# Miniprotein binders against o43061: the designs that were tried, part 17

Target 1, 338 residues: o43061
Amino acid sequence: YNHSPEIQRSVYTLTGLAPSSKMAFVTMLTVRAANGENEVENTQQDWYYNSTRLLVHRLVKFKPTKSKYPVVVLAMKGIDQWKLDQLQEDGAIVKVVDPLYAHEVVDDVNDIALLDSRWSMMFTKLRVFEMYEYDRICFLDSDILPIKKMDKVFDVHQLSYSKDSVLFPPTLFYKPRRSIFWRRFTEEFAAYGLTRDDLYPYVFAAVSDPGMWHETPPPFKDYFNAGLFVFKPLKAHYKRLMALARFPKLYDNANMMEQSLLNFAYNSAGAFPWESLDWTFNGLWARKNDLPYLKAVHGKHWQPEGSLGYDEDTSKLWWDAFQEMQTYHDQQRNADLY

## First folded at step 7 (miniprotein)

Design a03
Fold by ESMFold2-Fast, scan of step 7:
Structure a03 (fold): chain B 338 residues (1-338), chain A 81 residues (1-81)
Amino acid sequence: as target 1 above (338 residues)
Amino acid sequence: STEEVRKLIFEARLLLYLAEWLIRRGDFERALEYLQRALDLIREALELARQLGDEDLIQRAEQLIREAEDLLRKAEELKRS
């Protein structure tokens, strides 16, 4: 991406990044999702694949939401080549990755429910942390729909934590913890050769609690939604995440394997605390009244009204967007035919 | 509507939290930018709340103005020093 000198200076000043720095939006498509076998198994259509195409379309082609940064789809090995070819034709950079199964990562297989294979495949999302060719990544779940410009998500503000105690790093909702449990884990992180100065953008994410969308935020909840987060890929961090992933009992909860791991790895009492990202980039369980404020909605809004708590207006928004993409592709095919 | 006032208050609160964090981290220029935007939203919320005659929303908006003004004063003083 080649900026004019003025734009290059502006980007550097706002983000602290050099004009040559590489930024990307990244999403993940699993074999089960592409085959219609994700969380909504036994579907008649590949809705996660269709939602991935819509995400790509919104960031690459659709003028109201078009980004100046590339969109990368990390696709699990085993997805049909024609689906990957279509995503590339739509304008995405497609990178095929080997799956990362829970049984390959965890020491004790009895710590996880291996019969529920969808949970086992959640560790494949950690492949995003191996994308060292990028200076800053915004990861998005493939069921996120941009409805406004998203590029400002990369304008996170970074300040040095090197002078702060590893036990009590500052955060927007600072709540110091002097627990021996957190102290032990933060001190052990030094064994992986990590320093706070290596985290040029700390992990930036929105809190998982949807109750705060319309009112003054509730007291700080030290738990973020891993459906959208901004970070800098570093080999030391990937090694640390893999080491922590070995012990699911320390971070696991029933349905949130990789999200629980990330919240444990980047907890506010630790060496590498997460920081708040503007909630409007990750509109979880969005309702009609949230829409004027949101830059993106997050959820399976292609499902019928009332399913999973979605309302008619957010479902209509998704279907209108999907129809608009279909119309665009139909017009492109017609132009190529004649 | 009361819903519109609540949305403005919510967005302003987020900007105040971000500004406070930036002040603690020594980035006063970005803090002042966020505080200015927050104050604009709070003033709009207060005007709408007064038009609606909603005493609770008026009180909330007035409290946020005081918080924003305190942070603004703090940021300007620290920037100078």
Scores: ipSAE 0.000, ipTM 0.118, lowest interface PAE 17.1, mean pLDDT 70

Design a04
Fold by ESMFold2-Fast, scan of step 7:
Structure a04 (fold): chain B 338 residues (1-338), chain A 81 residues (1-81)
Amino acid sequence: as target 1 above (338 residues)
Amino acid sequence: STEEVRKLIYEARLLLYLAEWLIRRGDFERALEYLQRALDLIREALELARQLGDEDLIQRAEQLIREAEDLLRKAEELKRS
């Protein structure tokens, strides 16, 4: 249990889950990730697509990592239909989503014109927060490889504040600043359609980002990696994220894209502090000493020697897993003929 | 602590966000109130950051002062209009 003090003050002991609760793993596949930015379409070179297939295989079919929960691939409009058909055949639920571009969200287009075109990718990823049919979602980047069972990732706390508390709890702020202005601040949020009852209870949990060359286990840092997070889809939280996304100047590092937005939105000092997940669910910058502990490794481990983050053991692990998936698919095709 | 400074910076950013929204809605009086509160928090953060010797937090607090002052000038100009 590695919660920040802010989270611990707002945690109720109940997970909020019932036997009828609908949980899902969700990943996103973008046109850039599926086809490459400047590359001619080639299935052998579509490594993000291949990595997405491997993630689906690990959660849907591969016995050591197979989940009891569905896997949804949110596919950006424009990905070839045969790639989507293949993911469905592999066992994923495929949902095509319309892209949401920066010029459609940002109030000041001149500001965004000076930023990396990657901002358009961030806005499209906000679609995952609109999946209200699920009670709890674990979002995973498509370059995450499960190596052990992941289902316990959903065992996180439902967070709320008492009926008498303000939207911003007094315990998160120094006493002299606890004034009528915080009540007025919460009243202003209502203008965005953000009422207290719509915003609580919430769920948001993620793994601390350890940086490169970390110890095993990595030390806790109060900054999470947005490559894996668990949340409860709520319309009010989606509206809040969209409202915050309109003002890129709120983020310290635009290059982090959705990670910067989410760390700001669920900051441990704010009204919606994030819960710390066991680091083994999102193994960033993993090396040999980390592997015995990890439930999933996160990185572009298909990339050749000399690439940023390259490691012989994680590279071998990824390629062995990819070969296992290909062997499985070959055996299934043969079984269907006999 | 660095955690305390980050909390002050986060609170100030939220107040600056709300002040921008109020300016766009034409509520300049409330915008000025929130900008003054943001400046108070940023100044406290800057003093603590200086005591800690954290150059990154010092630079961030100084940048937020400039942003708050720009919004304050804009709100005052629009209020006169």
Scores: ipSAE 0.000, ipTM 0.303, lowest interface PAE 12.9, mean pLDDT 76

Design a05
Fold by ESMFold2-Fast, scan of step 7:
Structure a05 (fold): chain B 338 residues (1-338), chain A 81 residues (1-81)
Amino acid sequence: as target 1 above (338 residues)
Amino acid sequence: STEEVRKLIDEARFLLYLAEWLIRRGDFERALEYLQRALDLIREALELARQLGDEDLIQRAEQLIREAEDLLRKAEELKRS
């Protein structure tokens, strides 16, 4: 025959969804983020908490953006009980989680010596991967504002390998030198105590990070933003992520600890390539010209115009949305009294 | 091609990080195997990058060679001990 067993490598793609599939939107509120310490200078206003309330309102109550799926707020232990009670009253499912600090996760603290102490809680976001009660999760940062319906974000494919395949490449079309890489991933699975059947099928989809001053639509970049991603919770994937997280030198750490880890774990050349979501689900660095297309705007748009490259239109959009939520809550309180 | 060079660099980078992880675990024999393969990939990437005249890829490949050689010395030293 003309071909080696390696060229018979195959991957099949299925949606993997059934009518019984449990899907949820999940966001996370951390103690420092809830208090605004990492971004808000000399202020007493908790803007991350306010933004989290707005996100919940947009997905649970506001008709133009209301989802048929539940919204879960993973709240770090230590957040004031009244804030948790309010989020529950707003319609969220609130789950308190223990923090996952960098110094508790990494094998050698010297590997992260140059990171800000404020970022020690960045690994707490990985708690979302332990939510095995759901078949598919859309994680979104609490500074994301839905402006259109988002339920179609769950319409992503799951990837698996054929049981008859000799090797598992994420794609059949990348061949030069890849066989060496795939042999190593097979050995790595064994080293972690994991099997292919534990790890597949999987789901991981996200939006590429376009950077500031992007065109509309933004050009594709093979590096995703970890502020919104869709995945299937699997114990084996959580174990793999925790094993990788112990050794920051396995991934480009820079100043984006968990985002760097996830980009490494789901890199396009690896065993678990990320799938590209439509950019409109995670509108990064949004400008006026992007707004007609976006389903969600991502950023600290409560900050003054010119801060972090935001413009007046996106700032106005956020403040109008916040005011609408306050008006809704005021009307509900008045209805309860009369 | 430029794309082939980028793929070689990405594969080599992963092998270097994995080798350092194995060194921390005390698995020096496997680490040395990964480092040898990484160096082979980086050397090919460097040659192709030079043929293309891509200064960014040349610089990235040369940096990875330095990192690989540092890890190789560390692994050999620790294996001896």
Scores: ipSAE 0.000, ipTM 0.178, lowest interface PAE 14.9, mean pLDDT 76

Design a06
Fold by ESMFold2-Fast, scan of step 7:
Structure a06 (fold): chain B 338 residues (1-338), chain A 81 residues (1-81)
Amino acid sequence: as target 1 above (338 residues)
Amino acid sequence: STEEVRKLIDEARMLLYLAEWLIRRGDFERALEYLQRALDLIREALELARQLGDEDLIQRAEQLIREAEDLLRKAEELKRS
């Protein structure tokens, strides 16, 4: 699982949470469509925005799924102000962030194709790692629909290493390989004055990506989906991610830039292995048989029936939820009028 | 459509960011290529915005033309050295 066969570089410990700990759900709204497909969009039919509103509604207002924690929408600079105002009225905390473009992050722009220029904004998701005002964050893609209470997603154990363990040498993590990549990363750490105590304890937990046509429960794969993950914001981890992101050839295979980066950064054999979250928190490629177990369904279920990997039942569930939200907002406006 | 105009503007903005980064790296030939593509997209967006009568989108497209022309002058100037 989440360890090397020779040396475990982290220790599973207590949650590290206190009654004063600040937790938040965070999602991101971007200017460009996530799937790159042509969609007819306008104020009423911006499905990415509408899905974001539905996620906010489910966590802030809808009693069966309502959270006691705040919901933050990181909105990329360039989103229309009226959409931001509406999300704030819906109960979200809205923060506008500058895009984090691939050309600002990678050393060689030729490692990304111009055909994939739409994907260059995918690194903007890394902005979530700079939210140091929170002790624990659950990041969710805006196309995730909560269908049960989600608050237990924060119940994740923090990981550290023992300074006194001969199986955990304190300096093992910082020994550079002679390869240019590891030397550069070590130099970057030194330049920032980062130490092992800046990097531990950490939290990074996500749900395994089972692929399409899975069983219930889905089989475990040692590769997680970056559409939902729980982490502790640490400046050292953000700087580490930025250092790794400079070299796409270490982690990327063309389609999943930030997910590939995170799987590389938190790989099971590395210094920061990821922890497996219960699969019910991120219901990928959900089938009808999955629904009784799921706390959240993940997918672009507003797309027409017959989309690969989606069942009619999950599409209906999403549209029923969207209609419930519209009805709620209409009733609130009518109450304000009278 | 209004949304098509926004998508053209967003794509052009991305190309302008890539062009500026390439200028900083001294890759002027590639930067000029991206700037020309950006200008083509912006001009298409401007024409569509005019057809729609959307004054905000017209102003945004005109602003992007000015930004693209500024970068084009910088790239050509630096290429001469």
Scores: ipSAE 0.000, ipTM 0.131, lowest interface PAE 19.7, mean pLDDT 74

Design a07
Fold by ESMFold2-Fast, scan of step 7:
Structure a07 (fold): chain B 338 residues (1-338), chain A 81 residues (1-81)
Amino acid sequence: as target 1 above (338 residues)
Amino acid sequence: STEEVRKLIDEARILLYLAEWLIRRGDFERALEYLQRALDLIREALELARQLGDEDLIQRAEQLIREAEDLLRKAEELKRS
C-alpha cells in the first residue's frame, strides 16, 4: 500500500488564472469498434451517448451540480447528426473532430502491428490538447457522473521554470538511453523548435488510479487515470505529445495507449510531473462508503448490478440521476406544449 | 428519416432499461408507466420504419415490442404477488 508522497515543486507559482480566463469541461463521444467476433464494424454504444447526455445535463442544467463554465462535446466524425443536435439543445457546445488513427501517428509499421485494432482510434482523445482557445480544460470521460459541484477542479497550480532556480528537472524524457533510437528521437523532437519558454508554465493534474477494491480514501499510486485530467492547452505540449506518440515502445507497457502515453509524458521523474488532484473528482471503482465524499463517480454504472464489480448503491445512484434528467426533459416538453 | 427512427428506438430502449431497473427494485407502478411510454415510442418508430421500407429498423422495432411486452407481463405478475 502507498502513502501520498510529497511532490516537491521548487518553481511553483499561483494558479495563473485571470478573471478573463476561459475554462471549459470537455468530454468526447466516439464511434467504437464492434465487440466480440466482428471488430471491423464500428458501432455506437447507446449507453455512451445516454451517459454523455447525463454528464451535459449535470453540468449545464441540474442546479445542485451546475457549472458556471461551458461544456464542450468533441464528437468523432460518424456520430449521427440527431445525437449532436440533441446535445446542443441540452446546452453543450458540440464540435465534430476527425479521428486520429494510430497509422497517422506511429512511426514504424511494425509498431502498429503491436496494437490491438480496437485501439486504432485511441489517439483521437489527443484532439483535446489542440483546444488552444481555452486557458484551462478539465477533460472527463463520458461515463463520469457529477454528483456535487465540480468547478473547484480548475483550482490547480501552474508549474514554471524560474530564472534563479537550478532545480529544474534535467530531462524532457522519462529515461533517456544511449541507443541510436533515443538519440534520433531526441534530435527530431528538438527539430520541432521547442524551447523552455514554449513549454513552461504548464498545467497537468489528474487523479491517482487506485485499482479496484480500494479503501476509503484510496491509497495513492504514482500512476494516474486518464479519464479525468486538468491541463493548459499549449501548442508546444501538443507537439511534444505527438512526438512521443510516434514511439509506442517507449511508453505502452499496458496496451492502454493514451493513458500510457500521458503517464509517460507527465511522469513524476520527468520534466513535467503531474499534480495529484483530490480523488473525489474522479471516483474510480466507487462503492457505498465512497459516495459521501465523491464529487463525481466514474464507471459504466448503467450496466446490471454485479457486472464489473459495481454494487447496488452506485447503480441506484446512476439510474436515479438518469431518471431525474428524463423527468426534467418531460417537464420542459410539457411547459412548451401546454 | 432513418435518423428519426433510430432516435425513437434509442429513447424507447432507455425507458425499457429504466422499467427493468424499477422492476428489480419492486417499484411496479413506475415501471408500468415507463413501459407504456416505451411502447408508444416503439409504435411510432415502427410506423416510420414501415414508411421508409427499412427492413432492419422494422425488425428492431418489432423486437423491442416483444421485449416491452415481456417486461409488462413480468411487472403485472409481480405486482399481483
Scores: ipSAE 0.000, ipTM 0.235, lowest interface PAE 17.8, mean pLDDT 75

Design a08
Fold by ESMFold2-Fast, scan of step 7:
Structure a08 (fold): chain B 338 residues (1-338), chain A 81 residues (1-81)
Amino acid sequence: as target 1 above (338 residues)
Amino acid sequence: STEEVRKLIDEARLLLYFAEWLIRRGDFERALEYLQRALDLIREALELARQLGDEDLIQRAEQLIREAEDLLRKAEELKRS
């Protein structure tokens, strides 16, 4: 059945989305090789880059998973220009961003156990929160592979906490606890020098981390995986995240820096509780029994047999998808010869 | 400057918010660390506000000292139980 116009208007009000709303899928590509020359020489072995190309292909070109929304690749300064040019040719919008170093963000670097060249730039992912040109963003780690249409991921409820607020109940499945009192909001707002109207309405939704070797559907945990999340970019929330990032000891888990930060910033008992997304949007530790339900699988499935989390069916799924992309590009090149 | 005093007050408020949250979850040792840091910042803000003769900032800093001292007392009492 179709909803009546009154119900349709109510649903629109809950999501905050209009036909003119700007939505985008966003992923991030960081420098991992020692220098640009090594990456150019070994491009076919840069599986993070290749996985990023596959993600772009799945959302931009591959009809079974093709999105009506743009795909943006946030590329850390230092990535070879030819890789950026190729992603743009593949149909992505490429935006170069400056790294965000841990020593520039945190008050005391001794509070961070993982200070090396790889981990010192992990806060660069927070650059996604500065994309104010969009009304709603779905961030995806570059090792996520869409296997079904993803566009419904944007149908997240807009949260507002006022006398006129519209609060949609948490999903019946994987429900985070919400215990919010107005005094808690005023205390947090004062701490940031911000008002309610600066911080609301907001959107922050993610998938619960099911743990390794979970059942289908996975059990709910009040802790989300930061590899896929949907949010409304707000300057006030970026300011808040940067203020929180100064205190790593509050994050609970120093070895998962940005995920720990986001779980703290959007905890269920706080002023800005996270909304649970259906688990099928972020298929963590996926096995054969999960595949019929999943819209996307998440993992380094290009890695060899025997790696942690290896599964023959998900490995085959990833390699088949990569082969399909290569075949598509080969056919396009052959067409261009005429 | 008045802006420097406001920054110290804002930083102290952030620490007080987190200290109270840590007290509620039973992490008294970390709460005490943040409360002591907040008090140090507020005391510096109060001294600077007095030098500037800004009555509003003086009153804000004095109120935050009272709030921080109340939380410190509560955290130490709960730590003992």
Scores: ipSAE 0.005, ipTM 0.373, lowest interface PAE 10.5, mean pLDDT 77

Design a09
Fold by ESMFold2-Fast, scan of step 7:
Structure a09 (fold): chain B 338 residues (1-338), chain A 81 residues (1-81)
Amino acid sequence: as target 1 above (338 residues)
Amino acid sequence: STEEVRKLIDEARLLLYMAEWLIRRGDFERALEYLQRALDLIREALELARQLGDEDLIQRAEQLIREAEDLLRKAEELKRS
C-alpha cells in the first residue's frame, strides 16, 4: 500500500539576533590557497594571501566598506608566521587550525582515488562550522572583494519546523533519477545520534550560482556557491556535516568537495533547506553591467589577460583596490614615524 | 557495556541512512554493501544486548534488523527493474 499524502510544511522564522549577538566575517587561508606549498619562495606571486589582505582591509579599515563586526582569518597550520603577523597588524583576528584532509574524513579512501588531489585539503573549510563562540558567521572566500557595505548579510532569519511537520521528499526533489523513498526527518537525526532540539533552529543562507555567463540580475538556480554563506555555528550541525562527509558517493561532483557536500547537506528538499541571499552579496562572473549593483565581487581578478573569466573592468577594479590598500598602509607607516 | 551497544546501534543507523540515499541515487551495489555492514553491526549489538538483558536495546536492535531487511528487499526489487 503506497499513498503520497498531502503534506503541510509548518515553519516559523525569526532573526534570533539580540544586541549582544556576536557576529563575524570569516575567511580561510590554506597553504594551497596561498599560491602553493613553498610560500616563502613564492611571496611575490602569493595572490591568495594578497587578496586575503585586501579582504581584511576592505572590512576593517576602508570607510566605504568597513564593517562593525570582526574579521577572522582561519589559517591552516604551516603558513609562514610573518604572513599571520601581518594579517593581525592589518586588523584581523588570526586563528591557526589543523587541516582536514579528505583521506582522514572519508570512510573508504578508494572513494577519493578519482578526486583532484589539489582539493584533498578543501574539507578544512568545514573548520568554520566549529566556531561556536559566534552566534552568526558570514564565511567568504579570500578571493571576494567587498565594494559596498556588507553588514546586512547577517539579516537572515533562523528556521525551525513545527514538531509535527513532515515533508514528502519525492514531490520536492527536482530531476530524481529514480523513485525516492518516504523518509521521516527523525530517522535522519537518529542516524547522527542527534535530536531535533540539537539541530534547530538553524541558519544557512547562500547565493545561487548563476554559471559562467548570466544576465543582470542573474537567473536563480537551486544550487548555491559555497564561496559565501551565512550560518549559525552549532556543534550538532558540525557533527552532521562530518557524518555526511564520510560518504562522498552521496553527493554529486566529488571534485567540488565541500561545495558539493554543503549543497547536499542543505538541499531544498531535505530537513535543512538553504535560504537564498541577495545575489549582490556574492558577485560571481561579474561584468561591467553587474558592478553598479554588487556589494562584493567574487573571482580571481588579479589573473592576467587571457585567463579564464578575465574581464578588463573587474581586473582594473581589483588592481585599483589593491593599490588603494598599499597607499593606506604607506600613509599609516609615515604617520607612525611622527 | 550499554554504551558499547549504543555505539554499534548508532553506527548501524548511519549506514542504513547512507544505504537509503544510495538506493535513491541508483547505486544499488554500494547500498547492498552498506546494508551488509549495518546488519553485521546490528547482529553484534543484539547479541551484546541479550547478554546484558537490556530489553530496550534488544527491541532497538530488532527494529533496525527489520528496517535493514526492508531496505534490502527494496534495493533488490529496484535493481531488477
Scores: ipSAE 0.156, ipTM 0.664, lowest interface PAE 5.9, mean pLDDT 79

Design a10
Fold by ESMFold2-Fast, scan of step 7:
Structure a10 (fold): chain B 338 residues (1-338), chain A 81 residues (1-81)
Amino acid sequence: as target 1 above (338 residues)
Amino acid sequence: STEEVRKLIDEARLLLYIAEWLIRRGDFERALEYLQRALDLIREALELARQLGDEDLIQRAEQLIREAEDLLRKAEELKRS
């Protein structure tokens, strides 16, 4: 019999989803964002909160982009109750979470000196990985604007480990000696106090980050943007992320906060490589030529001309969408009054 | 206690994993910092294991010292090239 060892080692499934699977879109609203804290704009402007409302509206109410799945706003404790009440009225499920402070996560006292309010917000965002009530989550930053249906984002391959396979998953390091590879692979699981059955199957998929203006489609880079990712909440993966988060000097390049941590945790040479999502689900650095293809546009498109990443067409798109939402809410208020 | 020694060994193993990854990425200065921290933990674990007379833990700590020294030598060599 003529069998390829590579074919015999394949343990991927198409999705791993069942009709009973619970999926959700999840976004995070921090106290700073809800209070309009932004270095470009007046801190009294609630643009992140307004963008969060627009995201909820696009996934819950607006027919061209409306999802069949729930939208959860993971809200940091301390946000004004009226803002949370409004998001619930808009159709979101609001879950209030306690903040995760740097001193609760970072191991070395000297490493705490490297942390500021941005790192504190990053640690609070790790709460999304504790949402074990869902089988699959699409996390998306509140400055993402859906412009087409997003539901197919959950159709991501589940990566599985065979109990009998010594060749899956990939090496923890690119091209080490085999003896070092198997030792380090085993030691990673031992260091986290976790078994392979706790860690597999897993799901982690995201869109490659072009990092700048790009052609259509953007070139692939083996580095993803953490503004949209699809994952399976697993207690073992949350524990692993918390263990890695203890060492900010290791994973933080260019001050990219949680994006650096997640790229380190799910790197292509490691035990848990990330899967590439179709770029149209997270339209980074978008311009006019990208818009016909995109399912969602990602950026602070409410910012004025001269801002980093400003583009006339994406600015117009965002403001038109915001006006559509305001018109919808005005019409609902008038209908409820009469 | 044997439990304390096991915790030190587990932490050291994680630091060695991180150091090797940093070497692969060419960040030799951070790798050397993590290797030094790992060696400090392994040496503490070895001393405690010797006080407890736990031959298995002594052997594990000694093996980790050899691995840390190998990575340290590699990082220093690559930093100079």
Scores: ipSAE 0.000, ipTM 0.246, lowest interface PAE 16.0, mean pLDDT 76

Design a11
Fold by ESMFold2-Fast, scan of step 7:
Structure a11 (fold): chain B 338 residues (1-338), chain A 81 residues (1-81)
Amino acid sequence: as target 1 above (338 residues)
Amino acid sequence: STEEVRRLIDEARLLLYLAEWLIRRGDFERALEYLQRALDLIREALELARQLGDEDLIQRAEQLIREAEDLLRKAEELKRS
């Protein structure tokens, strides 16, 4: 379960969707780091860009996985214009965003590691929470490959509390040993003058992350993977996330900043518990036996066979999908010539 | 432009990876098609890089030609076996 029994009993759930509701899939493309993890042996190939194109193709063009909703690529400032132009031609809506640096977010940088380039732009993913023009967003890391229709991912519930409830928020403190930091945050957050009606109803749903090795179906863990989550963009929640991000000491694992921040912000014992999405929407460490169930596979499957957590079948699946995209584009170019 | 040269080089690299994947799977005819397309793009990139006088881009294009020619020889040899 992803909620305490007390919170579940005090919460009612509604879809909150109307026929006019504006939904989108959103992914983020960051500037390629020199000698970084998205480079391959002596090739200097941008595999994250290639994987982003494949994600766009799967949701926009490929009939078995094609969505009725738009796909938005949030591109960090500094990506070559030709890559942005290509993604637009592929059918994506491209929006350029300024990076959000750690030194601009955290109040006190006690850990010098937060100043390193690897972490300096980790908060840029939070830009997705500013997309108030949409009623519901499914964020996906660019290394996610849809293999079945994903539109049902938006069928999650709005979470709110009975208007007769005197409990607001239902849980004031997540960790008693961190009460001093939680009190500071609560005091600062109260200064914004935000009301219950600014914060509720909300939507936040994600897939449990049971770790690298699991059986089919995977076991549940009360900790979600931030590579795919569904949420309702609310200005009050963006302000809350930015306020929490100022205090890294509240997170359990600062090395995974955005994932740790989101797990803290939407923890099961807090005021905004996360909703558990069906595991098939975010297939972590997928093996052959998982493939018949999965709607999407998540991982760097373009890497050689034998990488931890991958097998020959998932590698083949990714390369077959990439080949299908290249064939589609070749056929489209040939049609344009005649 | 420098941007056009980078675009051509990146597209060619992609085709070389796809060709190598096809060679591993025994699809030599399709691999040869992609290798020929890659070589055409690399040769165009090399000519533009020479016009720009950009030694880094010239070196990158020349290296990709060598890689493409190696894969082409491998695919042709395996196709005949």
Scores: ipSAE 0.000, ipTM 0.272, lowest interface PAE 18.0, mean pLDDT 75

